# VHH binders against Mitochondrial amidoxime reducing component 2 (Mtarc2): the designs that were tried, part 25

Target 1, 303 residues: Mitochondrial amidoxime reducing component 2 (Mtarc2), of Mus musculus (Mouse) (q922q1)
Amino acid sequence: GTVAWRRTRPRRRRQLQQVGTVSKVWIYPIKSCKGVSVCETECTDMGLRCGKVRDRFWMVVKEDGHMVTARQEPRLVLVSITLENNYLTLEAPGMEQIVLPIKLPSSNKIHNCRLFGLDIKGRDCGDEVAQWFTNYLKTQAYRLVQFDTSMKGRTTKKLYPSESYLQNYEVAYPDCSPVHLISEASLVDLNTRLKKKVKMEYFRPNIVVSGCEAFEEDTWDELLIGDVEMKRVLSCPRCVLTTVDPDTGIIDRKEPLETLKSYRLCDPSVKSIYQSSPLFGMYFSVEKLGSLRVGDPVYRMVD
Key: E = the ipSAE of ESMFold2; O = the ipSAE of OpenDDE; V2 = 0.75 times the mean of E and O plus 0.25 times the DockQ between their complexes.

## First folded at step 8 (VHH; framework vhh_lunsekimig_d3)

Design v4 (from l6 with D56R; at its last look DockQ between E and O 0.18; V2 from the best seeds 0.00; counts 0 for: pae E 18.5 > 2, placed apart)
Fold by ESMFold2, look of step 8:
Structure v4 (fold): chain B 303 residues (1-303), chain A 121 residues (1-121)
Amino acid sequence: as target 1 above (303 residues)
Amino acid sequence: EVQLVESGGGVVQPGGSLRLSCAASGFTFSDYALYWYRQAAGIERELIASINSGGRTYYVDSVKGRFTISRDNSENTMYLQMNSLRAEDTGLYYCAVGTYDWETGEYFQYWGQGTLVTVSS
């Protein structure tokens, strides 16, 4: 005789395994422009925030609202940003500095913008900074727009409906997800394969982790860092932007991208997501909000 | 040059079945996600089913359990088996292929000409 058992799901056990230490935290206020290294950050559902400044909440657009990135205008990577509580100060080679107030008049025009296959709005930052970027880039008229948390964000899930495991989240002007992470070891490994070595800044991560093996981050599903819990979204596909030297603004168009293509291509079963783009680093969504800082242990949460 | 050609549409009674085909050329078929869209008169096209490069499928609720999407990579052909058809399923059915260009950040989608399905007594 068999007895009737009440079906019980195995209890999920959460154990923490330290996989590394946060070695750098970067915020990139303006898409494609130089990042700002910070020692501590708030982590919101839309990405990293330091005070009133949020990651990729500003973007350069053409007059018609199409985004402009370092793929088209590589010299954007040379625009450096100084954070102050109420303003950003921008500097670039050959330019006088300009100060951008973080709070914009509500009457400023709202542009209909388009990036990564999705529509999104942006509030115009005014004529002065628009002229500044236009003078710097010289190729056409440009404007700067700012995302406002009252606006509807973008979600990558709409592009990949067959990927039911993707979580719902919104982003402003980041490519794909609220948080991007790479390990130091993965960069070291890449550099052993390159004639000309590259810096982490080529890849524009938000969080850099030390103390793990190369590409170990490919396996990290759920992380705890400081107060923050994060869940894997996708691998980070790489494009020609990774060939822009962050110190010179010169685009190579070949390396390190071609080397990455030689060993970092996806499995055929997910080629509809990544195609021929090589994978380097990981995208995460934020599951529990909080703060994190340089020096925090990085834990993988395991069953 | 991407080309998608739908076939298999027609007139059918409620409760009937049809099988749509989409013959594809001009791209590496097995590397892409494929989609069926439906357009009723005066309405925007709506996604109804998709299948990715690994064979994972998605269906909108209104067709789930009645429609089956499939692909034959050796024949560069996608199918939509439509069972238990309803009057509300009447419309033009489009095959589509989508690709996301990570270089430009643009999503490109290519369409067939459509095949008409009419469900009426």
Scores: ipSAE 0.331, ipTM 0.717, lowest interface PAE 3.1, mean pLDDT 88
Fold by OpenDDE, look of step 9:
Structure v4 (fold): chain B 303 residues (1-303), chain A 121 residues (1-121)
Amino acid sequence: as target 1 above (303 residues)
Amino acid sequence: EVQLVESGGGVVQPGGSLRLSCAASGFTFSDYALYWYRQAAGIERELIASINSGGRTYYVDSVKGRFTISRDNSENTMYLQMNSLRAEDTGLYYCAVGTYDWETGEYFQYWGQGTLVTVSS
């Protein structure tokens, strides 16, 4: 059972200040694969949902259950996904398309997987798609797993045991939090510093916000978007994955990460969390479930 | 090389107190969150307390109000003050330091050898 963390915070009448507008929404059904742009999304406690498809509820794993990401297999970013009511269609360069059911039989094997040092379960999606990924990547044998809401996710306590002030939430295969947000202005700022411009897809956000100043999102603690209330969790520490070209699947390992490191390092007081990783984008948890759409105003909730 | 050395374990009666120490070396102590784990016989190792670089603490429910984690950055030492000890607190206690390599997505955890705490009448 989804432990509905009843956040009984007394709803104090908060003032709303518009800080921007939702310009884009992406869902990433399979971790490290290509995002799907959507016009509307439900925002759940575990992340975004479009129909029956949930953000980062699928993950490629090695046979031993260890997570595989675009850090190790950059070509994963070239796997495109088409959402249907009951199926996902996967496509990749040089591959025939494969169709996967969204709903898996309960008889499918459950694997013990490991993501960033934490254990999590995943239901096997079958041999066919396993072979598809294996044939596509051509490096080793892989499996595709799906998180089931009946399974226990990774909890805040496990993710951030030293950060007791964080709200309680649970995630499947996202790195850190249910929702990832970046402003367009922040990307523009970054690109003023780069020889080769990068697009937003390099950073794989769920929500893109327009109409704010560069890195203004760093100051947002509580947001209202549509009928969804969100609360800031952490900044997004960036890794080598940001150097993967989303169009080619080629990993540079330098830009834009090196540029980010030059001016977006964390405060020393939070170095225990972010280490030497530059910060770009914000992580949010969902305080009030609801829906949001492209074009919705983004409000900061202020006391 | 990261080194963690626990000390202070021993045999105590129920209701007694112990203070564990963990001496750390091989890393910038002040920059890292620190953890205490324990492992009872036949039970999986569990996190019982943590302290981040800023001094914020976390406790598992079973030790709240009884245990206090602290750190001395000048001495590169972490402490666990254990009061009102119970039989169920018996186990091997480990100090740990962990970090995420966000660049690679790898998680590293370093452990001490542990110190034995036995609570018995």
Scores: ipSAE 0.032, ipTM 0.483, lowest interface PAE 3.5, mean pLDDT 91
ESMFold2 (binder alone), look of step 8: mean pLDDT 81; pTM 0.785
OpenDDE, look of step 8: ipSAE 0.000; ipTM 0.213
ESMFold2, look of step 9: ipSAE 0.000; ipTM 0.115
ESMFold2 (binder alone), look of step 9: mean pLDDT 80; pTM 0.784

Design v5 (from l6 with E106T; at its last look DockQ between E and O 0.02; V2 from the best seeds 0.00; counts 0 for: pae O 14.7 > 2, placed apart)
Fold by ESMFold2, look of step 8:
Structure v5 (fold): chain B 303 residues (1-303), chain A 121 residues (1-121)
Amino acid sequence: as target 1 above (303 residues)
Amino acid sequence: EVQLVESGGGVVQPGGSLRLSCAASGFTFSDYALYWYRQAAGIERELIASINSGGDTYYVDSVKGRFTISRDNSENTMYLQMNSLRAEDTGLYYCAVGTYDWETGTYFQYWGQGTLVTVSS
């Protein structure tokens, strides 16, 4: 099932407060693989889209359908992707390029996959790219699968059975929500606390905002960017994946995560949700579909 | 298959104490966050205390300082020590295991059947 695009707009008059400017937009077609910087994107109810390429609509699985991420195979972050009309081109160290069609034959096998303890479907992308990932990772046989919108995604009820207050949405292979957002100022502040500075790619945001104070995004509930309206879902809890160097594919397992734990733990009132995971960045759902671009002003909508 | 069994509920006077236990079978507690919830008549089920795999604890304000959650991973058991009980603590108390595993991005939760606590004269 597909969530209808139409929503009832609130009757109260909304005021706009500019809080910053979009400085970067990223799409991550394959879960755990390198992101693609774009100048403009469409925001759908299931995440960002550029042309026919959708954010996190592809994932690497074992032969039995279980998900594999950069936590298990950190070198996944070194797989780079070029967006084409109708095709993806993949590159990785020591590998010849491979090209795969975005539109897969309907006869390709649909796998029952396992993603964060939930069942989800994925259409097999074929033996050629499966062998490519297997040769690259070298530890076992792997396959690439693709979600499409005719399949049932993971709904809020499946993701958060005990959190009935969350608004309904669906995701394909993203962890938690359609859109991730971090400010540049939050990264600058983090880097003042680190011996080895890190770049934004460690955190894999979709939207980067400049022109605000560090951690100001923690307070943003409803945003207008370009044509798009978004609403806060949850803060982004961070785990050991945050310690994978996007340039080397080496997992540190300590930094920047340990530093984040020293000052970014949640308010005690919500510790049941986040526990001891540090918070960095925000998850949003898309309330009004549309497009946005680098350079757009970011408005907070307030009553 | 996961099974959770609560015990220790009963009737107690205001100001009294109870100790609830939750024993698990079919999995190992040490890898999971553990929770106590309560449900009073006409009220939605509410989280009251939790303890994660690392031993960090959390309490809602209404029980803080009066209740203590603990775990014994070697016995695969969780406890809730309830002191200075009040009438508003009356309700059905559930243990639960799991929730958001932010390391894996997995949400799951198993519930016990609940144990009744009544605080009255």
Scores: ipSAE 0.000, ipTM 0.222, lowest interface PAE 11.7, mean pLDDT 84
Fold by OpenDDE, look of step 8:
Formats: sequence, structure tokens, C-alpha cells
Structure v5 (fold): chain B 303 residues (1-303), chain A 121 residues (1-121)
Amino acid sequence: as target 1 above (303 residues)
Amino acid sequence: EVQLVESGGGVVQPGGSLRLSCAASGFTFSDYALYWYRQAAGIERELIASINSGGDTYYVDSVKGRFTISRDNSENTMYLQMNSLRAEDTGLYYCAVGTYDWETGTYFQYWGQGTLVTVSS
């Protein structure tokens, strides 16, 4: 087990400044599927956890192990998930519900998967759920895989090889970081620029914060929420996935992404990181494990 | 210090034209995207047009075909040609430059003071 050397920065008495309040928490058990709203979550080094269910620890893959997201199959966003103690219940339009065990037998096959050009392992969830997704999407054969803690995640070094200054963390199937945060005010700002208003679900954050100004989250370096300490990693570069309507599964490929591109592009100095992707939301790593709840104050830790 | 100074506003009749200018200083003008915003009375400030460093332009639907954003990098000036003006185009027009400070991880914009455009019969 690669002991992520958590550089315990000496707990200098940091001043806390409240910058907002947690208004919503979402966990996305299956990558690109619907989020599950929760009132409380544990924040682990690899992301949010609710009971035995971890954020983006499941992923749909092709038979060859390549990741499938709502970018390719927009209807994935219509798959709803109900969390139970030992099971996940999946539902989708026109489908019968399917129930999956959270804990898989160790005998289940492990696949070599590929996510954004990086290799990662995934345990097969079985033929039944594979067929379910195949029948639902009706495009090709798919499998569902689960990450487990016995597997090696994708490290920051692999995710961002040119960014040596970033924190050392590991993720399963999240795109970039353990925690994704967006403020309500940022969404409001965006919506002032759109003919068709979009809801927060378009952007699939883990934590939504209220009570701050638009894009104030861009200024937050270290946060304390509940008993969780987290540190900024990067801004969230947005892609075509943001143009998938979470209610219909229809991909627009234009809005709100084009609007974001109009006023949320990165500085040229960091173009190597973000390229032409507009920035909306913030990525965080978890520095101190703990729990947070909806309604918790969000504090900025200031030295 | 970043400075943006808008000019060219005034009173014009419906169907008329105006050309706004934004004189910029304090930064490498050619390296940054520039934006025009407007704020009508009682309405939040809205983005109406942008031009990136490469010269690509964006327009909100309400101004498409009527407004043209351009930049002159040699003069450090951005323009907004406004044709076929309507009453609903009335407002304060602001020039902005946006940047992302990687050290602070903050996206921010600098704004001018604005120039008033009034479209009235």
C-alpha cells in the first residue's frame, strides 16, 4: 500500500474565515451516471464516501476496457442510483431496475481499463449488470467495473506529469481530483449569460457552496468543512460533458460550454494545463480526513 | 496597473449606430481575451461579446448580426461597432480583460468605468 506521505504541515493556528455554507453534496457512484444527493459524507483521501459507496468507484467500460462516459453515451446521465447498505439499485428509462452488490467477490475478474490514456484496474461487476447497460445503451457491449482499495489508483504524478508542485493524491475513476466544488453564485452568474438556464447537475460537483460571490471558490486555497481539511488542486476544465442535459440525456455540444469559453478561459501562462477548456469549479484534495454535512460552514484557512 | 477606458457612448435613435472604444494599458494587450459587457437599468451586467487573443469572436444572440467586436493590438484598443441599435440596447457598456492567476488560482477581470449608450427616439 503506497503510503501517501501526507506532509502533515505543522498545524499552525490558522485563522478561519467563513466563506460560505455547504448547500448540497453529491456522490456519483458510477462515473457519468446520476449523482446521489446525501446529507452527510465522509471525505477520504480518494474522495467522498457514503457508507460503503465511494464516489466514482464504478465505471462503465467497453469490452476492451476503455472508459465510457456521457461524452460518448449521454444517456448514462439518466441512470439513477439508490444507495442501500449492501446494494446499489440502478434505474433508467425503459429499463427494469437492477440490484448490484456493493461488495464483489474476489473471484470476479479484474480488467485492465483505460481512462484518459491512463491504465487502471477494475473488478468486473458481472454479466447481469453488463447486459443491463448493454441493453440500455443499445450501441455496443459494455461492462461495469468497480475499483477497490487493493488496486492502485491514478496518482497525481500520472495525472499531471508536468505539474510537480501539485499535491500527491490518488484517485480511482474521477477525472482529476478527489473532490469537486462549485458555488451556487457561479452557477447564477453563468445563467445570467444563458438563454436556457442550466442547473448544477450539468457540472456534476461533489460539494455545492452557497453564500459566496460568483467564482469566489477560485480564491480558496485551503478549506475546512466539518472536520475535513482540503486543499486546492486545480480549476476544473470543462468539456462537452457539460452540454449533456441531465434530465433528458441529450447532448447539445454547445451550451453552456460555449458561453463558458467566452469568459472563463485560463491565462495563457497556464494554457499548457487547461488548453482551450473553460474553467468552472474547483478541484480539491483531502488533507485531513473527516466528515462534512449539508449546512456546514465552509471556512477558508488563512495563515 | 491595468487600466481600461471606455469611450464612444452617447444618445442615438433606434436604428442608429455607435462605435465604442476601449483603450487598454498596463498589460500585454495582445495576449489576453477582451470582453464587452453591458448593464441595463435594473438588470445584471451581461456579457455581450468577446474576442480572444487569436481574434476569435463570441456574441450573445441578442447582438448577433448587429454588433462587431474587434481589436487593434498595435493601439491597445478594442472596439465595438454597434449597428441597428434598439431601445433594449440601452445601458452602461463595460470593457473587461480577464485573466487567471495561477499563483492564487483565481480568475478575475479588470473593468473599465463604462460608457453610457442610450437608444431613444
Scores: ipSAE 0.000, ipTM 0.198, lowest interface PAE 14.7, mean pLDDT 90
ESMFold2 (binder alone), look of step 8: mean pLDDT 80; pTM 0.776

Design v6 (from l6 with G98A; at its last look DockQ between E and O 0.04; V2 from the best seeds 0.00; counts 0 for: pae O 12.6 > 2, placed apart)
Fold by ESMFold2, look of step 8:
Structure v6 (fold): chain B 303 residues (1-303), chain A 121 residues (1-121)
Amino acid sequence: as target 1 above (303 residues)
Amino acid sequence: EVQLVESGGGVVQPGGSLRLSCAASGFTFSDYALYWYRQAAGIERELIASINSGGDTYYVDSVKGRFTISRDNSENTMYLQMNSLRAEDTGLYYCAVATYDWETGEYFQYWGQGTLVTVSS
């Protein structure tokens, strides 16, 4: 015989310590393109969702399926998105707007794409939007692809094979985790060190928290926000993409990255993870699904 | 170009010992944490030990007290001393280093080809 097993989960006895308030929520439907500020969001195991629109479920690729980012094509940050019923409306400088249906025919081609050293699939969004991006960027032929939940995402084991202690999750086209969080205080502190101030949009967080000290989020491990429980994955390492001005699409290649490197480098014991990349903000996975909104208190869950 | 070369595997009786070596090149060895993984037939690689750039070590429970990881930064070599070997230790042993290319924003894992350890009687 066959024996049936049950997993018993002890109830945690925990206290809540408020550390701040959600001041902004951003969804970035198309990787490297402009974000959309929302007042309320569903938090799924693969990231934030508002209606039918999901965080980084779309990305621009070359004809061979390799990802294109704002490092290669900085003007991607100027592509703005409007959420309308079952459509995305895209706008960019010098372009007529284009309307993209969120639901694609299942018969559309599925591309084998390459993203962060891993293969991942994406369904072609059609020739019209591909031509639109190609005309906008002008440097080569581009296509837009969409992930859907029937496809296999990139798992924790594939993203971080050397950090096997990390909790299991999957992502579509986000860099490394379902949720990215920064405090307003950390940005304010950074700006006191810069000649030219930068906006939070340089850093592309999903959740912005007010009411805490600068860099306090570095210590946050398990959070409760609205109905949602989240667990820390890793600090967010920053690269030259953070030097792309979200209002102009001009890549500086130097600031704010060089200033961050002067005071935000990791401890030597974890240099194999982060190298010389400065750390700014935190990655989280979603442990309990739910909804959250601007104005929600942010709690640490403390033993 | 990053290279990792394992050596020291072989066939040994239960209770025996082996010392594995991982020779590294193509990166600043002293700056990185290094890892030993093992892969038994038909299952995923599992982390068994690590040593960070400062010399702090980590071991999974199944090898604590039996295995010792060490590094020699002057020779760019990591070691795994394996004592009191058991049949369950049989597998392909890999050394690894992970690096993040901040220029591209990509996270890379580098592995050796592995060295086979067989514990049998």
Scores: ipSAE 0.000, ipTM 0.243, lowest interface PAE 11.6, mean pLDDT 86
Fold by OpenDDE, look of step 8:
Structure v6 (fold): chain B 303 residues (1-303), chain A 121 residues (1-121)
Amino acid sequence: as target 1 above (303 residues)
Amino acid sequence: EVQLVESGGGVVQPGGSLRLSCAASGFTFSDYALYWYRQAAGIERELIASINSGGDTYYVDSVKGRFTISRDNSENTMYLQMNSLRAEDTGLYYCAVATYDWETGEYFQYWGQGTLVTVSS
């Protein structure tokens, strides 16, 4: 006979338990660039949205379409973005600001891009912004691309081919999932172990939650925030990107990653997923679309 | 109904070899990752190897170079070739698969009954 472990999602009669409060919301229009703090966000199936701007729907690429992140170009984290109704304004140290239209002409070239070995499309944002990034980074020629909903995103099956039990979702340029969540308490805990304290921006979450215990978010399977329902996907495995100082763009390559490795390694039973990467933060998919705001209670949905 | 049936366990001398099999039914075999776990006496069950739907494999360090996980989608069978067996490899070996029902939101992890591997002189 077969022994089965069962987890049920009876939606209709679930009890809500408040586990915290939304303390911060960030959207990252351009992957690896500075986040934009917002008071309210729409949660879509593909991630957060503020107005016409969607989380990580822009990405810097090399001319061959390969993704460029702060892992390769740490100074990307210094690019600030201002959201306007129809435009993004980009600023960076030593650069003149550049204004980009959110909506691109359909005639703009579509590139074949590659993220972590996966193929995805991106529409070129034009030569001007390409030159801007090229001039800023001063390493090689770059392009800025935009994902649009006419394109096919990366599916869970592609993202996690070994994890067929995961829920089905699609993302543009986020690494793993539509929503990334970290608690303040977890950061506090981490900082008790660090000589140099780090701020939340090192970890680039979408949602920050206050009022819970350290790493309590690791236990959250289903959440209700505002009118949004989200479901846990996986823990966030951390890489060298967490060692990039968000204020200086300098990459340390050690902290806080080494400290995290000392006490936040995954259970051996899931090493196939996370390998040696320490875990900090949680990935969620959006099951019920809606909106959430800073200050909203965070509820765990329990049976 | 998902069924997993392990076989191939037995008693072997140190340095010997065994091949475990896991016969699977009740799901689309080719679409799922499969896992080998083992449980030694007094120790928690541990993952030792996995193979995803694409054929990519994972091994814990203690079995790397000695064990080989494989799958035959045509036979709905997963294998674990164990070479250079050691005393510490002794334990109950389990085959596992995890499934998710999107419609119901149910998550299930299925295990076989296990097959005993004893490495002793």
Scores: ipSAE 0.000, ipTM 0.229, lowest interface PAE 12.6, mean pLDDT 91
ESMFold2 (binder alone), look of step 8: mean pLDDT 83; pTM 0.803

Design v7 (from l6 with Y100F; at its last look DockQ between E and O 0.73; V2 from the best seeds 0.00; counts 0 for: pae O 9.4 > 2, SAP .699 > .668)
Fold by ESMFold2, look of step 8:
Structure v7 (fold): chain B 303 residues (1-303), chain A 121 residues (1-121)
Amino acid sequence: as target 1 above (303 residues)
Amino acid sequence: EVQLVESGGGVVQPGGSLRLSCAASGFTFSDYALYWYRQAAGIERELIASINSGGDTYYVDSVKGRFTISRDNSENTMYLQMNSLRAEDTGLYYCAVGTFDWETGEYFQYWGQGTLVTVSS
C-alpha cells in the first residue's frame, strides 16, 4: 500500500530540572486538627487522598454552620486521627476516643456551612461526634461535617474573583488550594531567626521538599512529582493560626508570625492580594492526577 | 470611611456606548482590586468585570470584547467603558472594592450606591 503520514501538531518538549526530593507528605482530614504523615498518597484535583481519607474533607462548625478553626479554638490541633477499617478514630487530651464511619449515610442532614465568607455544603457526621467536640471544646455547641465529591466545592472564581489568570479548580475545606508545599530549607532559615524553634507542623503543608535552597519554592511554577503535575496558585500568606503550638494547643499570637513579618512581606505590586501578611510556602493546583511518594524527585517543568 | 460613588449611568439605545465612573475615597486606592457588578431586576448582583492593583483585568463571557475596565490611580477613579450595549445589559451597576482579610480568612467588599443603565429602543 500507500504510506500515509498522520497529520499531528508538534509536541512541546517539557524539560525537567530536579529541584529537590519529597521528604514528608501530610494529610489533614479534619480542618485545624492534627495531620497524618503518610509515605504514599494519591493526588486528586481536590487534594491529597490516602484510601478514603481526604485532605480537609471534614470540619468543625458551630450550630449555625460557621466554620471553627484553631484560631478560635486552638485545642483543635491536639485532636489526632487514625484510620482503621474505613473508620476514623479520634483522640484528644482528657477524652475517651470516638470512632466514626468515613462513609456517612446519605440520609444524614446536609448543612449550609460558611467558610471564608463563602457557602459550602457539609454532611452532618452525627450527634455522637458532635457531642464529643462540644465536650472537648466546652465553649458552645459544635458539629462535625463532611464534604463529599457530589457536592459543589469553592471554585477559583469565588475564591479569587479578580485574579482571572488563575487556573480553574475547586476545594472543599482547604483555605485556598488543593495542595500546600514548603521546603525544609525555608523552615531551617526561619528557625535560625527564632529564639524558640518551630516545627513544620505549625505551617500545615501537604508536601515538604528537601534538597533545595531556602525559599526556592517561591520561584516554582509547574512541578512534576511522581505522576502528578502541579501548577502554582499563590504564595501562602500567614496569620495568627501559624502561632498555635501543635504539641500544646497554646496560641502565642506573636511568634513565628512576627519574625516572618520582618523579612517575608510581599512586594508592593501585589499588596492588594497579600496585604501585610507574611509569605511562607506555596499553594498549588493539580493539573495531572496521579500518585506521589516520600522520596520522589521534585522536578520543575520548563517548556 | 470607605466611600464609592458611581456615575455615568443613563438611557441608551441598543448598540450604543456608555462610560461609567467610580470615584473612591477612604482607602489607599492603588493597593486594591476593584470590581464592577450589575443587578437586573429581581436578581442578585453579578460580577461582570474586575481589575487588580497591577492592572490585570477579568471579564465574564457576556461582556468580553464589549466592555473595558480601567483605573486611574492618580484620580482614585475606576471606569467601565461599555460598547455595543444590548437590552440584557440593563440594570444597576455597582462598583466595589474588595480585599481578603488573611487574619480572619474573610473576604469583604464595600459597595457604591449604584448607577442605573437602561438599554431601550
Scores: ipSAE 0.012, ipTM 0.328, lowest interface PAE 8.3, mean pLDDT 86
Fold by OpenDDE, look of step 8:
Structure v7 (fold): chain B 303 residues (1-303), chain A 121 residues (1-121)
Amino acid sequence: as target 1 above (303 residues)
Amino acid sequence: EVQLVESGGGVVQPGGSLRLSCAASGFTFSDYALYWYRQAAGIERELIASINSGGDTYYVDSVKGRFTISRDNSENTMYLQMNSLRAEDTGLYYCAVGTFDWETGEYFQYWGQGTLVTVSS
């Protein structure tokens, strides 16, 4: 029996080209709340992690389990979060601070939640923080839920049922992907077109990259940052959430979204995905787990 | 107003063929992905095929090689050619178009009324 030696195709040495540098990293523990700037982060298959805190693993919901975002409650962007070893401290204008344990009892109720038309589970964080959000927002009763990694996340198959070519990943409460990246140059470009300048916080990225040209990130397919390898998923379609002022919590429903629509619309060939939403920022999945830091070079992996 | 109207359903023997049509109006047809769903009795509605604006197609495994989704942008019509039909293909077939609400950021779909396909000996 002739043992056909499967010629291991020589692993084509991927060439690395530096395209920029990590200038900022943000984690958003609670969806639609203020981001936390960090110097270092672990990149997991489900997104960024700092210590025990994971990006967008908490979410505010109505009593019926429906997601609440800054689209409906713009003032959510004013909720600041301090990360501690075992606790989250929440602060907001006119409120007393509240401290939440990161680890919840297993006895806490699990809710059926709904996020962008998809079902997902969330563990209740308790009545105290529920009342805190209810008192802060003053519109209706709310709950805070936490995703547990023992729960089933939202898969790409569910998120994008018609886009079978996308890599397989799972997310908790992020909108579309584990990692969101924007370049500083893209923001600068946008601001040249705006009367009222906006800051990066309007767009809520996880990773900000400096040292590249405006919208160069649109061309990046595979990246190496630190020891993390990530792959492009899709462009980030922008919605009315970008019109929420991160400092005031006021929503104007126009800028910078209208300006973006004027020059950042998708190619007609992909309108089925993005429709009329302008594109600003890139979504990535994590192919190789690891860590990255502010100041790390960003490499494009090219064949 | 978005409208989707399915047609072409009927009764067919196992091994037979049907062609479903979905006439669309109220939106720029060429810009949107379109979907075929089916719902069998007592079973949840399932996606069986899709076609994006670029013409790329997706099929669920159970229909691969038997069903073909296509679109005619000039006629604002989507089709589903169904060959080698099986008893398990029996159900109500729906046409759908997906869109995002820019205010809410939520994805939602418009649906037709459906057309019934019955595969029976």
Scores: ipSAE 0.007, ipTM 0.272, lowest interface PAE 9.4, mean pLDDT 91
ESMFold2 (binder alone), look of step 8: mean pLDDT 80; pTM 0.779

